# Ledger of designs, part 10: VH-VL binders against Lysosomal thioesterase PPT2 (PPT2)

Target 1, 268 residues: Lysosomal thioesterase PPT2 (PPT2), of Homo sapiens (Human) (q9umr5)
Amino acid sequence: SYKPVIVVHGLFDSSYSFRHLLEYINETHPGTVVTVLDLFDGRESLRPLWEQVQGFREAVVPIMAKAPQGVHLICYSQGGLVCRALLSVMDDHNVDSFISLSSPQMGQYGDTDYLKWLFPTSMRSNLYRICYSPWGQEFSICNYWHDPHHDDLYLNASSFLALINGERDHPNATVWRKNFLRVGHLVLIGGPDDGVITPWQSSFFGFYDANETVLEMEEQLVYLRDSFGLKTLLARGAIVRCPMAGISHTAWHSNRTLYETCIEPWLS
Below, E stands for the ipSAE of ESMFold2; O stands for the ipSAE of OpenDDE; V2 stands for 0.75 times the mean of E and O plus 0.25 times the DockQ between their complexes.

## First folded at step 1 (VH-VL)

Design t9 (framework fv_tarlatamab_arm2)
Fold by ESMFold2-Fast, scan of step 1:
Structure t9 (fold): chain C 268 residues (1-268), chain A 124 residues (1-124), chain B 109 residues (1-109)
Amino acid sequence: as target 1 above (268 residues)
Amino acid sequence: EVQLVESGGGLVQPGGSLKLSCAASGFTFSSSAMNWVRQAPGKGLEWVARIRSKANSYATYYADSVKDRFTISRDDSKNTAYLQMNNLKTEDTAVYYCTRDSGYDFGYEWFDPWGQGTLVTVSS
Amino acid sequence: QTVVTQEPSLTVSPGGTVTLTCGSSTGAVTSGYYPNWVQQKPGQAPRGLIGSTSNKHSGTPARFSGSLLGGKAALTLSGVQPEDEAEYYCLLYYGGAWVFGGGTKLTVL
């Protein structure tokens, strides 16, 4: 019998977006129990990420309790950050594979359609004024806004991403690291043609420096300090990198080749 | 290869109804945002309606001139967008074009492709 | 409601440079309005040229460029060719809906 799969959606998304993913899983791993969490759908995905983490946590607890052999997480876009926090705050999670589909793990710094929808007169260079305010931090997208030209403001004001990445100290950091390290595999998926996640290497823990040059995961202070366990996971052989070109942001959960190459091998 | 083909236009009496179809090929239709744009004879282009992708919950938008009379929809399994036009007026006489404004509905790159248009004539 | 304004007509000589502008009744045009430019030749369907202020469609000739100028979106043609004679429309984005300008008839003489 296969381990159950829990799916967490992204910004302005819902469970319906994963119908193709469910078909693929059913074809290759028949009998797998797949639960697509129908929480924080559509505009509710703009709620603060800590609020979303609490809601998703309440939903995953009974699923994990019924599966002592373990579960797999497939987390898309913004949902990947929710899953990062779930793995850190849950003292008793039994996640084997955490599959991150094009999630901005080191943050977002790019003009996108939904960002312009929320702030139509703002450029990415000016969004730090809104996002790094207490009011801005009440919106999920601002919780992972990471302006590389105002890193001091990001470190001071980010109520979510800077904390879960261990970029700013937190009383729970040691416990969060211990909890996160229980994951069996961290499967990172993303690609240059995503068109939304900026830089796309954020899905692999790479990010811009102050000159907008992308530094890869191994060059990040978060990795070098092993703030939440990335260096330990990599040394353990638990990090899988699966980049794929030719896939747009809304197609990661509906591309068969992507599924067969990057997801299917990690579903036991 | 990347193309849109409209159909369903014709002559209709004032107060009548028509349903236009826009068949897409050569691109990932399901991730795109689709629009209907019309052009009255000898006049400029007028935006009519828009439907977003699944990622944005199929959100719909309408020009004030057609609100409550027209309904835009899509069927991703058929790679087709639709415009249901009810309570047609003589002012609705135009060539109706189908066009994509974004390939992945996260960034408004350009209006491309455009269909060839389908003529709707509302007359007695 | 919202009105998008363009020059009704402009004339330019072959090889010359011309700039078309696009203004909004709601105030200064910024990149947040995703200015788009569309070309339409007589008897033909429209064709997208520029999106998001300055992003060129792959089929758009190098002589076309988009920018922001004096609180308006701008389309500049440098080294104009006879085949550039057409109607040019701008579109501005208002929270999900698009609004067309009245169009600029570009005459190449």
Scores: ipSAE 0.000, ipTM 0.383, lowest interface PAE 17.9, mean pLDDT 87

## First folded at step 2 (VH-VL)

Design a4a (from a4 with heavy chain Y57W, light chain K30Y; framework fv_acimtamig; at its last look DockQ between E and O 0.02; V2 from the best seeds 0.00; counts 0 for: pae O 12.4 > 2, placed apart)
Fold by OpenDDE, look of step 2:
Structure a4a (fold): chain C 268 residues (1-268), chain A 122 residues (1-122), chain B 106 residues (1-106)
Amino acid sequence: as target 1 above (268 residues)
Amino acid sequence: QVQLVQSGAEVKKPGESLKVSCKASGYTFTSYYMHWVRQAPGQGLEWMGIINPSGGWTSYAQKFQGRVTMTRDTSTSTVYMELSSLRSEDTAVYYCARESPYYDSSGWFDYWGQGTLVTVSS
Amino acid sequence: SYVLTQPSSVSVAPGQTATISCGGHNIGSYNVHWYQQRPGQSPVLVIYQDSKRPSGIPERFSGSNSGNTATLTISGTQAMDEADYYCQVWDSYTVVFGGGTKLTVL
């Protein structure tokens, strides 16, 4: 039988967004138990990411316990960060494939529709003043806001991304790295036509330097220092990169070609 | 100007502990990571560990796990490195070294202490 | 563990160009830093981030990094350049030093 699949949605999403994905999985892997977690839907997805991590943890623990052979995670957009954190804090998870579906794994730095909705009077260049404040960090979007021009503020104020990245020191960094490394495969999916994730390379742990030049994963300090295990995963062949053009952000979970190429191979 | 001034040379016996200090000046002490590196006579540089600006987090090389303790005192701008259960092979010059100011700066050592010779002999 | 390999020694005549290599698997993906250590002295940073010189370091010092080899180059080598040179990187949350190269100016 196929391993169970757990799906975690993105910002302002719900389980309903994944109806096509469910259909694809049922068609290609009949009998697969797929659970789309209906937690923190809609505006509740603005809650602090650590709160979300705790909620999703409570939901996945029973599922994992009933699946001794392991489970697969498909985590979309903001959900990808939630899942990465989840795998970092769980010392007993049994995730085989962690599929990061167009997630801002190295953070977000760009003006998008969701930013305008939340911060209509704020520009990208000034959002650091809000996001790196104590009250700003009460919003999920600010938890992974990564301003390349204010690295000091990011490192000191980011209560989520900087921690799970091991960029800011904390007592659990070594343990979190160990936990995350329990994953069988890390499947990174994204593409240049996403239109939301900025830069789109963030889905592959690429990101801006101080000049807003995009550097690849292997050029990132988190990789070079192996702060949360990326270098180790790559060395053991556990990282899969699946870029695809022509897919907008809201279509990653509904595109059949994308599913067949980037998702299906890892649902065994 | 940035200065790292270490404590003086020490002579120890096997089984004892050493504690070397590194007093920092000329910069914001609480903004920089500090490292300890040692060098046995006629040998190369060996990394021992790192301590964060607040002193609340450390990471040690596997070789020294269980024997090394790094601390820092903000009030005196001093970093300490303690090594227990000394052996003859711990005879070395011990250096404190400041890491470059920004995390994304790829972690080089821009300033070093003058070194502290510790001799372990029966 | 990640390993950096340096030649044990390099010799040059005054005025010649000295080249010190630092080998490591895919080292070109790392930022390599170099330190000079004269006899009886503390290490001094001479190159950071592959090719950048700190203030006070002569222009005759340069660095490059590609493939499996990083290189420290000293043009117009002088007697004062006689020292041990170490390359350094970060890997797996650990600082790694090369074994060091003794540069002798004949």
Scores: ipSAE 0.000, ipTM 0.474, lowest interface PAE 12.4, mean pLDDT 92
Fold by ESMFold2, look of step 2:
Structure a4a (fold): chain C 268 residues (1-268), chain A 122 residues (1-122), chain B 106 residues (1-106)
Amino acid sequence: as target 1 above (268 residues)
Amino acid sequence: QVQLVQSGAEVKKPGESLKVSCKASGYTFTSYYMHWVRQAPGQGLEWMGIINPSGGWTSYAQKFQGRVTMTRDTSTSTVYMELSSLRSEDTAVYYCARESPYYDSSGWFDYWGQGTLVTVSS
Amino acid sequence: SYVLTQPSSVSVAPGQTATISCGGHNIGSYNVHWYQQRPGQSPVLVIYQDSKRPSGIPERFSGSNSGNTATLTISGTQAMDEADYYCQVWDSYTVVFGGGTKLTVL
């Protein structure tokens, strides 16, 4: 039989968005227990990410307890950051495959329609004034906002991303790394035509330098210092990179070819 | 100053239920998990279960599943542990213990209540 | 069902170093915490996350964890250190305590 699969949705999202993914899993892996968590739906997805991590943690415990052989996580967009934090804060998680589906793992520095809806007078160049304030950190989008031109403000103000990346000192950083390294595989999925994740290479732990040149994962300080275990995982052969062109941000969980190529092989 | 103050000692007969309270002060009650741990006379520590005071989610040790119920009252910052169908082997000191912040991965019990002695005798 | 094994007792002379072991299969992959329980009192955290001391715990308390053994070390042992000591881990969302070690200061 197949390990249970837990699905975590993204910003302004709900469990219904995953109906096609569920169909694909049922066809290729019949009998798999799949749970799409319906917490923090719609506008509730704007709540602080640590609050979301707490709620999702409580929801996954009974599922993991019933599956001693392990579980898989499929985590979409903002949900991939929630899942990475879960893997760091849960001392005895039993996750085999963590499948990060177009998630802004190194942060976001791009204008989007939901940013214009939420902050209509701002652009990416000045959003740091809102996001790097105590009030701004009450919004999930600001928890992973990463302005490459205001790195000192990011490092000081980020209540979430800088902490889980080990970019700012934290008394739990060593333990978080230890826990994250218990994952069996890290599967990174994304592509250049996403249109929302900026830079799209954030889904692969790439990000801008101060000149907005994208540095790949292996060029990032967090990788080089192995701050939360990326270098260790890569050396172990546990990181899978699965880029795919031609897929927009809202289509990652409804593309059959993507599922068969990037997701299905990891749902043992 | 973080404080966990438990209800007083109890004497019970076999077949009865016990209910121990643990009143928290000096911190944000709903931000920390609470545990119950017991210690039979001359024996070691035995974990019973966990409650999240925010929302009331619980998980119990297998040995106590079906006999233990943990609840809380956020208006009084109090956690309760109820153990049913008591036997003489349930004679123990019962402790509440606060887990480190819930977003931390390596939960340890940083503060303990004073303990509640429950004696179950015929 | 993960098991932690501790010696039942350890005796040391005042001023000497006490070493209390906590054995477990691959315990080096766990975060180990240690508690002191003096007679008639509640447990008190003395070491967390293998080697860190809470505020108010003397520097003579230290800890380590590798392979199959975690160790609590008390240097310059004093009469007030006479107590039971428990190691603790989380395993599969279950809290596991060691059986306890009685430290006697002769």
Scores: ipSAE 0.007, ipTM 0.522, lowest interface PAE 11.5, mean pLDDT 89
ESMFold2 (binder alone), look of step 2: mean pLDDT 93; pTM 0.952

Design n1a (framework fv_nofazinlimab; at its last look DockQ between E and O 0.51; V2 from the best seeds 0.00; counts 0 for: pae E 9.3 > 2)
Fold by OpenDDE, look of step 2:
Structure n1a (fold): chain C 268 residues (1-268), chain A 122 residues (1-122), chain B 112 residues (1-112)
Amino acid sequence: as target 1 above (268 residues)
Amino acid sequence: QVQLVQSGAEVKKPGSSVKVSCKASGGTFSDYAISWVRQAPGQGLEYLGYIIPIFGTANYNEKFKGRVTITADKSTSTAYMELSSLRSEDTAVYYCARDEGYDFWSGSFDYWGQGTMVTVSS
Amino acid sequence: DVVMTQSPLSLPVTLGQPASISCRSSQSLVYRDGNTYLYWFQQRPGQSPRRLIYKVSNRDSGVPDRFSGSGSGTDFTLKISRVEAEDVGVYYCMQGTHWPYTFGQGTKLEIK
C-alpha cells in the first residue's frame, strides 16, 4: 500500500484548489489516503505562521500515528514554510518525502502583481517598515518577508523565517535541525514563470544579496553554516531540485506534467 | 497635518451593535496601523485591537471574545470599529489612533481621534 | 497579559516643583529588535490622550523639555522637572512590546 499523503495549502487558499492533484494521485497511486487539511483557509491564512504550525501539527499528529511506515507531505506556497517549521519542531515526525511546491523557502521580497493586489498602495522597498515591527509580525506574510537591504532588521525582527533558518541564535536551533533532518527527502519545486515567489529561486533556497543579485542555495550562509541541515541533506543525497518553466503560481498543483515529473516519483 | 476624525456619539440598547468610523487625512493611511482604545467614564485606557489597512485584517484583544470587528476602507482612508452584543459596561469613549510604522513602532499612537462616546442603556 | 503598574495613582504637586511617576511591567519590555516599546501619554481634562514619550526616553515633537522618560527592562519613570498648570491631567504608561498592548492605571496629577 502507498503511504498517506498530507497536503497543506498556501495563502488565501483552500482544499478545493487541490482537486486536480487528488485526481492525479488517485489515478497513479490507487488506494492512497490523501488528506488536504482545511485549516486557516482564506483570510485566516494571514494568521501568524507559528499559530498555523501549531494548528497543522494537531491535525497531522493523528495521521502520522496511524501510519507507522511514514507519510508524505505536499506543501504549497506559504504552506511549504509551515511544513518546514512543522518538521523542525516535531521530534517524532515520520515524514518520508517533504515536497515543497513553489514555496518561498528563503523568504519573499517581490513586487509582483500578486503582491500589488495585497499591497496596492505600498512599495516593496517600504514594506520593511511594517513587516519588521512587532505588530507586523502578527501577519503570516511578514513572517517570511526577507528584505535584502535591511538584513539587520530581518535578523532581529523576523519571528519566523530567521528562526527556522537558524539565522538568529535561539535555544532550540540544534534540536530543530535534528528534527528537520529526520526527513527522507526534501523535494524542491519551482520555476522562473511562477510570477509570485520573488525571487523564484527562493523555492530552491536561493535569494538576493544586498545588490539584489540572486545567489544559489550553496552560496547562502544558512547552507554554508548548515544552520538547519541543508548542507547535511544535500551531502546524503536527500535534496531533489525540480525546476519547471511555463507554470504560473496558481497552476503548480493542477499541472499533470509537473505532477508526473516532480511529485509522483516521490509518492512511492 | 495628520488628522483622525471620528463619527459622532451613539446611544445604543443592550444587545445591539455599534460601528464607529475613523477617517484619516493629511497623511498616508495604508502604511500605518490603526488602533482602537476605549475609556469608560472616570476610568483608564483599554486597548481593543488594531488593523493594518493594506492587509485588510486585524488583531484583537482576546478579552472581547470576538465581539470586536475592525475593518478599513483604503479608498476612503477610513477605519471602522464595530462592537456587538453591547452591554452597559461597554459605555465609554472610543478612540482611534495611528501607529508610526516607519520606525518599527508598536503601540505608538502619534495621532489620536477626538473620541466617540458610546452609551449603552435600557 | 503584561500588567503595567503605576505609582502613585494620585499626585498632588505644588507649581514649580518636580514630579515623578513610576511604571513597572510584569515582564521585560525589551523586544527582540533591541527596542523597548514603552510609552507615556498625557490626557488633559476633556481631551484625547497625547503621546509624550516613545521608547522609554524620546520626547515627541512639541513636548517641553521639562518632561523626561527613563528606565529599562521592567522599571520606568516619567519626570517633570517643573510642574506647570497646563500639566494637570492623567498620565498613562503603555507597553507595545507584548500582545495585547496594555496600559497602566493612570496617575492623576493635580495642583495643590
Scores: ipSAE 0.144, ipTM 0.685, lowest interface PAE 3.5, mean pLDDT 92
Fold by ESMFold2, look of step 2:
Structure n1a (fold): chain C 268 residues (1-268), chain A 122 residues (1-122), chain B 112 residues (1-112)
Amino acid sequence: as target 1 above (268 residues)
Amino acid sequence: QVQLVQSGAEVKKPGSSVKVSCKASGGTFSDYAISWVRQAPGQGLEYLGYIIPIFGTANYNEKFKGRVTITADKSTSTAYMELSSLRSEDTAVYYCARDEGYDFWSGSFDYWGQGTMVTVSS
Amino acid sequence: DVVMTQSPLSLPVTLGQPASISCRSSQSLVYRDGNTYLYWFQQRPGQSPRRLIYKVSNRDSGVPDRFSGSGSGTDFTLKISRVEAEDVGVYYCMQGTHWPYTFGQGTKLEIK
């Protein structure tokens, strides 16, 4: 009698990575229909995020149609940005819990192991030259690259993050906010030992100011202006923050304590 | 000053392959996109695809039915374009072009190689 | 693919007179970031193409101020206020908004 669960993976990831999460759900919520979407696996996860959103949208439509009482989303890393965009662009979604599992919701600005693999010759201070160009925006990482020292370029060039955060005016902003606000709960998960998401507070809509001081969600302009509904959701009691230390980026979906504490309560 | 120097002219038989090189100098090779554009004699410009050496990824115009392969060697600052299963209509000047690196958001071809004539004849 | 249509294809001009070249796209060239990635290139006889105008109306460094670009959406224009002898060649518009990137057919500018 549990709502179906849809799982969306992250960068350089695949559906197999979630086998432990599936085991946990089966043990605590037997009979739950769980679908791990097998799209944009591995290197295909570098395709533009709007292209990924389109593909994932097509995959979730029949699942949501068969579950009129609602579904849950569990979305990991880059996948959490795909899912947030889905909630904005789908005027007919029926998502109850959106569980954002260590996702860079306010963007990424760091020379981490995964980013060093992708940008072996450039430092983070120079990546704005690459990412804030039309051909840079053809890569998913650049779609959520957020250089706090070149905010004017970010606001002008971002084809994805600045739009879904409501940081740049666009004709769909009002309808996207309305659609996003139909979610029942926004569950934010992440922690200081992640090692990839930089700053790790991006998973909670925190981010750097120009001095690289982390401002929390409630200090962000997008929250204060309620650009896509964060302030409204918080006022409704619909935002759950579940930080957990001691978990590396690749371990979020395979840690039982994390599941029991942060995920399980929201899988009605 | 940035220079793109291409390999010399080639004469090829139908059904064979050609690999054209494009060596960049005077800038940071990895931070630029290198695109390939061709021009048949007396005709306009046609876009083939690009590589972004810092990402190591390439994208292709599907018009060429998977016949084009674009690669880069960062250690020699050289991009390559290989076109296989050559046909007479592939006779053209092949250009490499760079998207200028200091403000990448411009997304255009700010510098061009001298061109490489590829002639396909039996 | 986005079709880029130039008009005229052949443009004889008297030295010192204005010239105007039209470029139309089969789809809007406004990208999601609000920019319009429409470019103009010049190819002088025997030379590689050279960028003149980027993003509709911005002159490239070293391009004379007699060149100007304008337009929006699907309809774009390159103007030369006073044609000089060095302006002979073929002019191409190109769109960088939609994959694959595509060029117009070219407009051959000649001095009468």
Scores: ipSAE 0.007, ipTM 0.448, lowest interface PAE 9.3, mean pLDDT 87
Fold by ESMFold2-Fast, scan of step 4:
Structure n1a (fold): chain C 268 residues (1-268), chain A 122 residues (1-122), chain B 112 residues (1-112)
Amino acid sequence: as target 1 above (268 residues)
Amino acid sequence: QVQLVQSGAEVKKPGSSVKVSCKASGGTFSDYAISWVRQAPGQGLEYLGYIIPIFGTANYNEKFKGRVTITADKSTSTAYMELSSLRSEDTAVYYCARDEGYDFWSGSFDYWGQGTMVTVSS
Amino acid sequence: DVVMTQSPLSLPVTLGQPASISCRSSQSLVYRDGNTYLYWFQQRPGQSPRRLIYKVSNRDSGVPDRFSGSGSGTDFTLKISRVEAEDVGVYYCMQGTHWPYTFGQGTKLEIK
């Protein structure tokens, strides 16, 4: 009798990463139908996020249609941004809990070895030159690159994150906000020891200002202007914040204490 | 099955340049990075650099910057390593090896070329 | 650069007996994603290196189960439970956690 759970993976990831998560769900909520979407695995996770949103949308429609009482989403890392867009573009979604596992909701600005491996001569201070080009926006990682020292370029060039966050105008913004607000609960999970998501507070809609000082969600213009509904959701009591120290980026889906504390309570 | 096939042995004069090729087959060339490693006679392994063909990006060990250039031709699924200003200490077998580009090291050096002997002599 | 130190450098072994090779890194090889990018390679005389072990303890397909890897942080071990004649060669550890990638100096395994 539990609502079905749909799992969306992250960058360079696949369904295999969620075996422990599935074990935990089976132990605490036996009989739950869990679907881990095997789309945009590995290399394909670099495809533009709007392309990924379209593919995942087609996959979730029949699952949601079979569950009139609703579904839950568990979305990991980059997958959390895919789920943000799904909730906005689907005027018929029936998502109860959207559980975001360490996703860069306000973007990424960090010198990770993953980015250094892809762009070896580029420090985080220079990556904006590549990412904010039309060519760069054909790669998922550039769709959520958010350089706080070039916010004007981010706002103008971002084809994905600036639009779904309502930081730049879009014809569908009002409809996207209305659709997103239909979610039952927005469960935000992340922590200081993640090591990949930079700043880690991006998982809670916090982000750097121009001096690289982190401002929390309530100080962000997108929250203050209620651009896509965060202020409304918080006032409704629908936002859950669950920070946890001691968890590295690849461990959010395989830590039992994290599951019991932050995920299990939201899987009705 | 993945295979990396390298060009044949070269004998070069000091001060000249050498360009070694590495042709990949069995997987999609753009899915992986290609690394270059050398081994002087009777010595250990030394890393030179890599190229990620899909992005056209290359990175080099600082020890060789300015002398080594790694390139790729996607149409022929071939990577190249060019070393200039050759010295006697550059005499070595040069290997190409495949890196799992999208898994960042999980498949690093899972397939190697047969090696190309480069001899630098007067 | 991360220094990789192997011991012993020369390892004479009697056929059928176990062999053990140590590899120590000057820095922790645990990457921020929680993975440890430590590899073991075998190079038989006149051949290209061949990867035996990836991420400390995972055996590549086709590698005999007599080979095993273990360790954590900065100390790693490659074990051969029962040495065979075909195991003669040089063994290298390698780290892929820190740029640039670095190798140990190699351990030459020889039959007594």
Scores: ipSAE 0.012, ipTM 0.521, lowest interface PAE 8.0, mean pLDDT 88
ESMFold2 (binder alone), look of step 2: mean pLDDT 88; pTM 0.900

## First folded at step 4 (VH-VL)

Design s19 (from n1a with heavy chain D99E E100P S108Y; framework fv_nofazinlimab)
Fold by ESMFold2-Fast, scan of step 4:
Structure s19 (fold): chain C 268 residues (1-268), chain A 122 residues (1-122), chain B 112 residues (1-112)
Amino acid sequence: as target 1 above (268 residues)
Amino acid sequence: QVQLVQSGAEVKKPGSSVKVSCKASGGTFSDYAISWVRQAPGQGLEYLGYIIPIFGTANYNEKFKGRVTITADKSTSTAYMELSSLRSEDTAVYYCAREPGYDFWSGYFDYWGQGTMVTVSS
Amino acid sequence: DVVMTQSPLSLPVTLGQPASISCRSSQSLVYRDGNTYLYWFQQRPGQSPRRLIYKVSNRDSGVPDRFSGSGSGTDFTLKISRVEAEDVGVYYCMQGTHWPYTFGQGTKLEIK
C-alpha cells in the first residue's frame, strides 16, 4: 500500500484549496490516506512561523507514529517553509518525499498582488524597515522577507529563515542538519509564471544578489558550506528539481499535468 | 532631528473619552511604529499599544483592549490614541514613542513625545 | 505577563560615587532571533523618559560613557561609574521580548 500523505497549506489558505490535488492522488494512488492539516487557516497564517511549526508538529507526530514505513509531505507556498523547519526540529521524523510546491525557500523579495492586498501602501524597497524589527518578526511574511539590498539586516533580524537555512548560527544547527538529512527525497517545484514568489528561483534555493541578479542554488553560500545538508542531499541523488512554465501561484495544487510530472512519481 | 509633538492637556469627566495626538517630524512617518505608554502621577510606566502606519495595523495590551483605539493619518504624519469609558484611574501623562523598523539594532523608544496630561475628574 | 523587578527602589548616592541598579525578569529575555531586548530609560523630574541603553549593553548617542549596561538571560545591571547632579531622576528597565512589553517599577536616584 501507499504511504500516507500530509498536506500543509500556505498564506491565507485552507484545506479547501487542495480539493483537486486529493482527486488526483485518489485516481493514481487509490487507498492513499491523505491528511490536509486544518491549522493556521486564513488570517491565522500570518502568525509567526515558529508558532506554526509547533502547532503542525503536534498534528504530524501521531500520523507519523502510525506509519512506520514512512510518510510523504506536500507543502505549498509558505507551508514549504513550515515543513523545512519540521524536518529540522523533529528528531524522529520518517518523511520519505518532501514535495515543496512553489515555496520561497531562500526568501521573498517582490511587489506582488498578495503584498499589495495586505499592505497597499508598501513597496518591496521599504518593507525591510518594518519586517526587520522585533514586532515585524511577529508576522509570518516578515519571517521570510529577504531584501537583497539589506542582506546584513536580513541575516541579523530574521528570526526564522536565516536560522533554518544556516545563514546565521544557532545552538541547534548541527541537530537540525542531522534531522533534515533523514529525508528521502527533496522535490522542488516552481516556475517563472508563478507571479507571487519573487524571484521564482527561490523555490529552487536560488536568489538575488545585491544587483538583483539571480544566483542558483549551487552558487549560494548555504549550499557551498552545506549549512543544512543541500550539498549532501544533491550528492546522494535526493534532490529533484521540477520547474514548469505557465502555472500561476494559486494553480500549483490544481494542475493535472504538474501533478503527473512532478508529484505523482514521488508518492510511493 | 526627529521630534514627536503631542496635543495639549485634557480634563475629562468619568465615562467620557479622550483622543490624544502625536505628530512626527524630521523623519519619514511610515518608516517606524508609534507606541503609547502612560504614567499615573508618582507611578511607573505602563504600555498601552502600538500602531504600524505602513501596515495599518495596531495591537493593544489586553488590559486596555476594548477601551483603547490607536490610529494613524499618514497624510499629516500623526498618530492618535483614543481611550474611552474614562475612570479616575486613567488620570496619567500619556506618551507616544517611536520604534524605528529600519534599525533593528536600536529598536524600541529612541524618541519620545513631551507627554499629554489627561485628568479625569468629576 | 513578564514581571520586571528592580532593586533598589530608592538609591541615595553621594556626588562622584558609583551607583548600580539591578533588573530581573520572570522569564528569559533572549528572543528567538538570539537578541536580548532589554532597555534602560532615565526620566528626569518633569521630563519624558530618555533611552540610555538598548539591547542590554549598547549606549545611545549622546549618553555619557559613565553609563554602562550588562547582563544576560534574566539578570541585568545598569551602572553609573561616577554620579553627577544631572543624573537625578527615576531609572526604568524595560523588556521588549515578550508581549505585552513591561517596565520595572523604577529606581529613584537622589543626591544625599
Scores: ipSAE 0.012, ipTM 0.485, lowest interface PAE 8.4, mean pLDDT 88

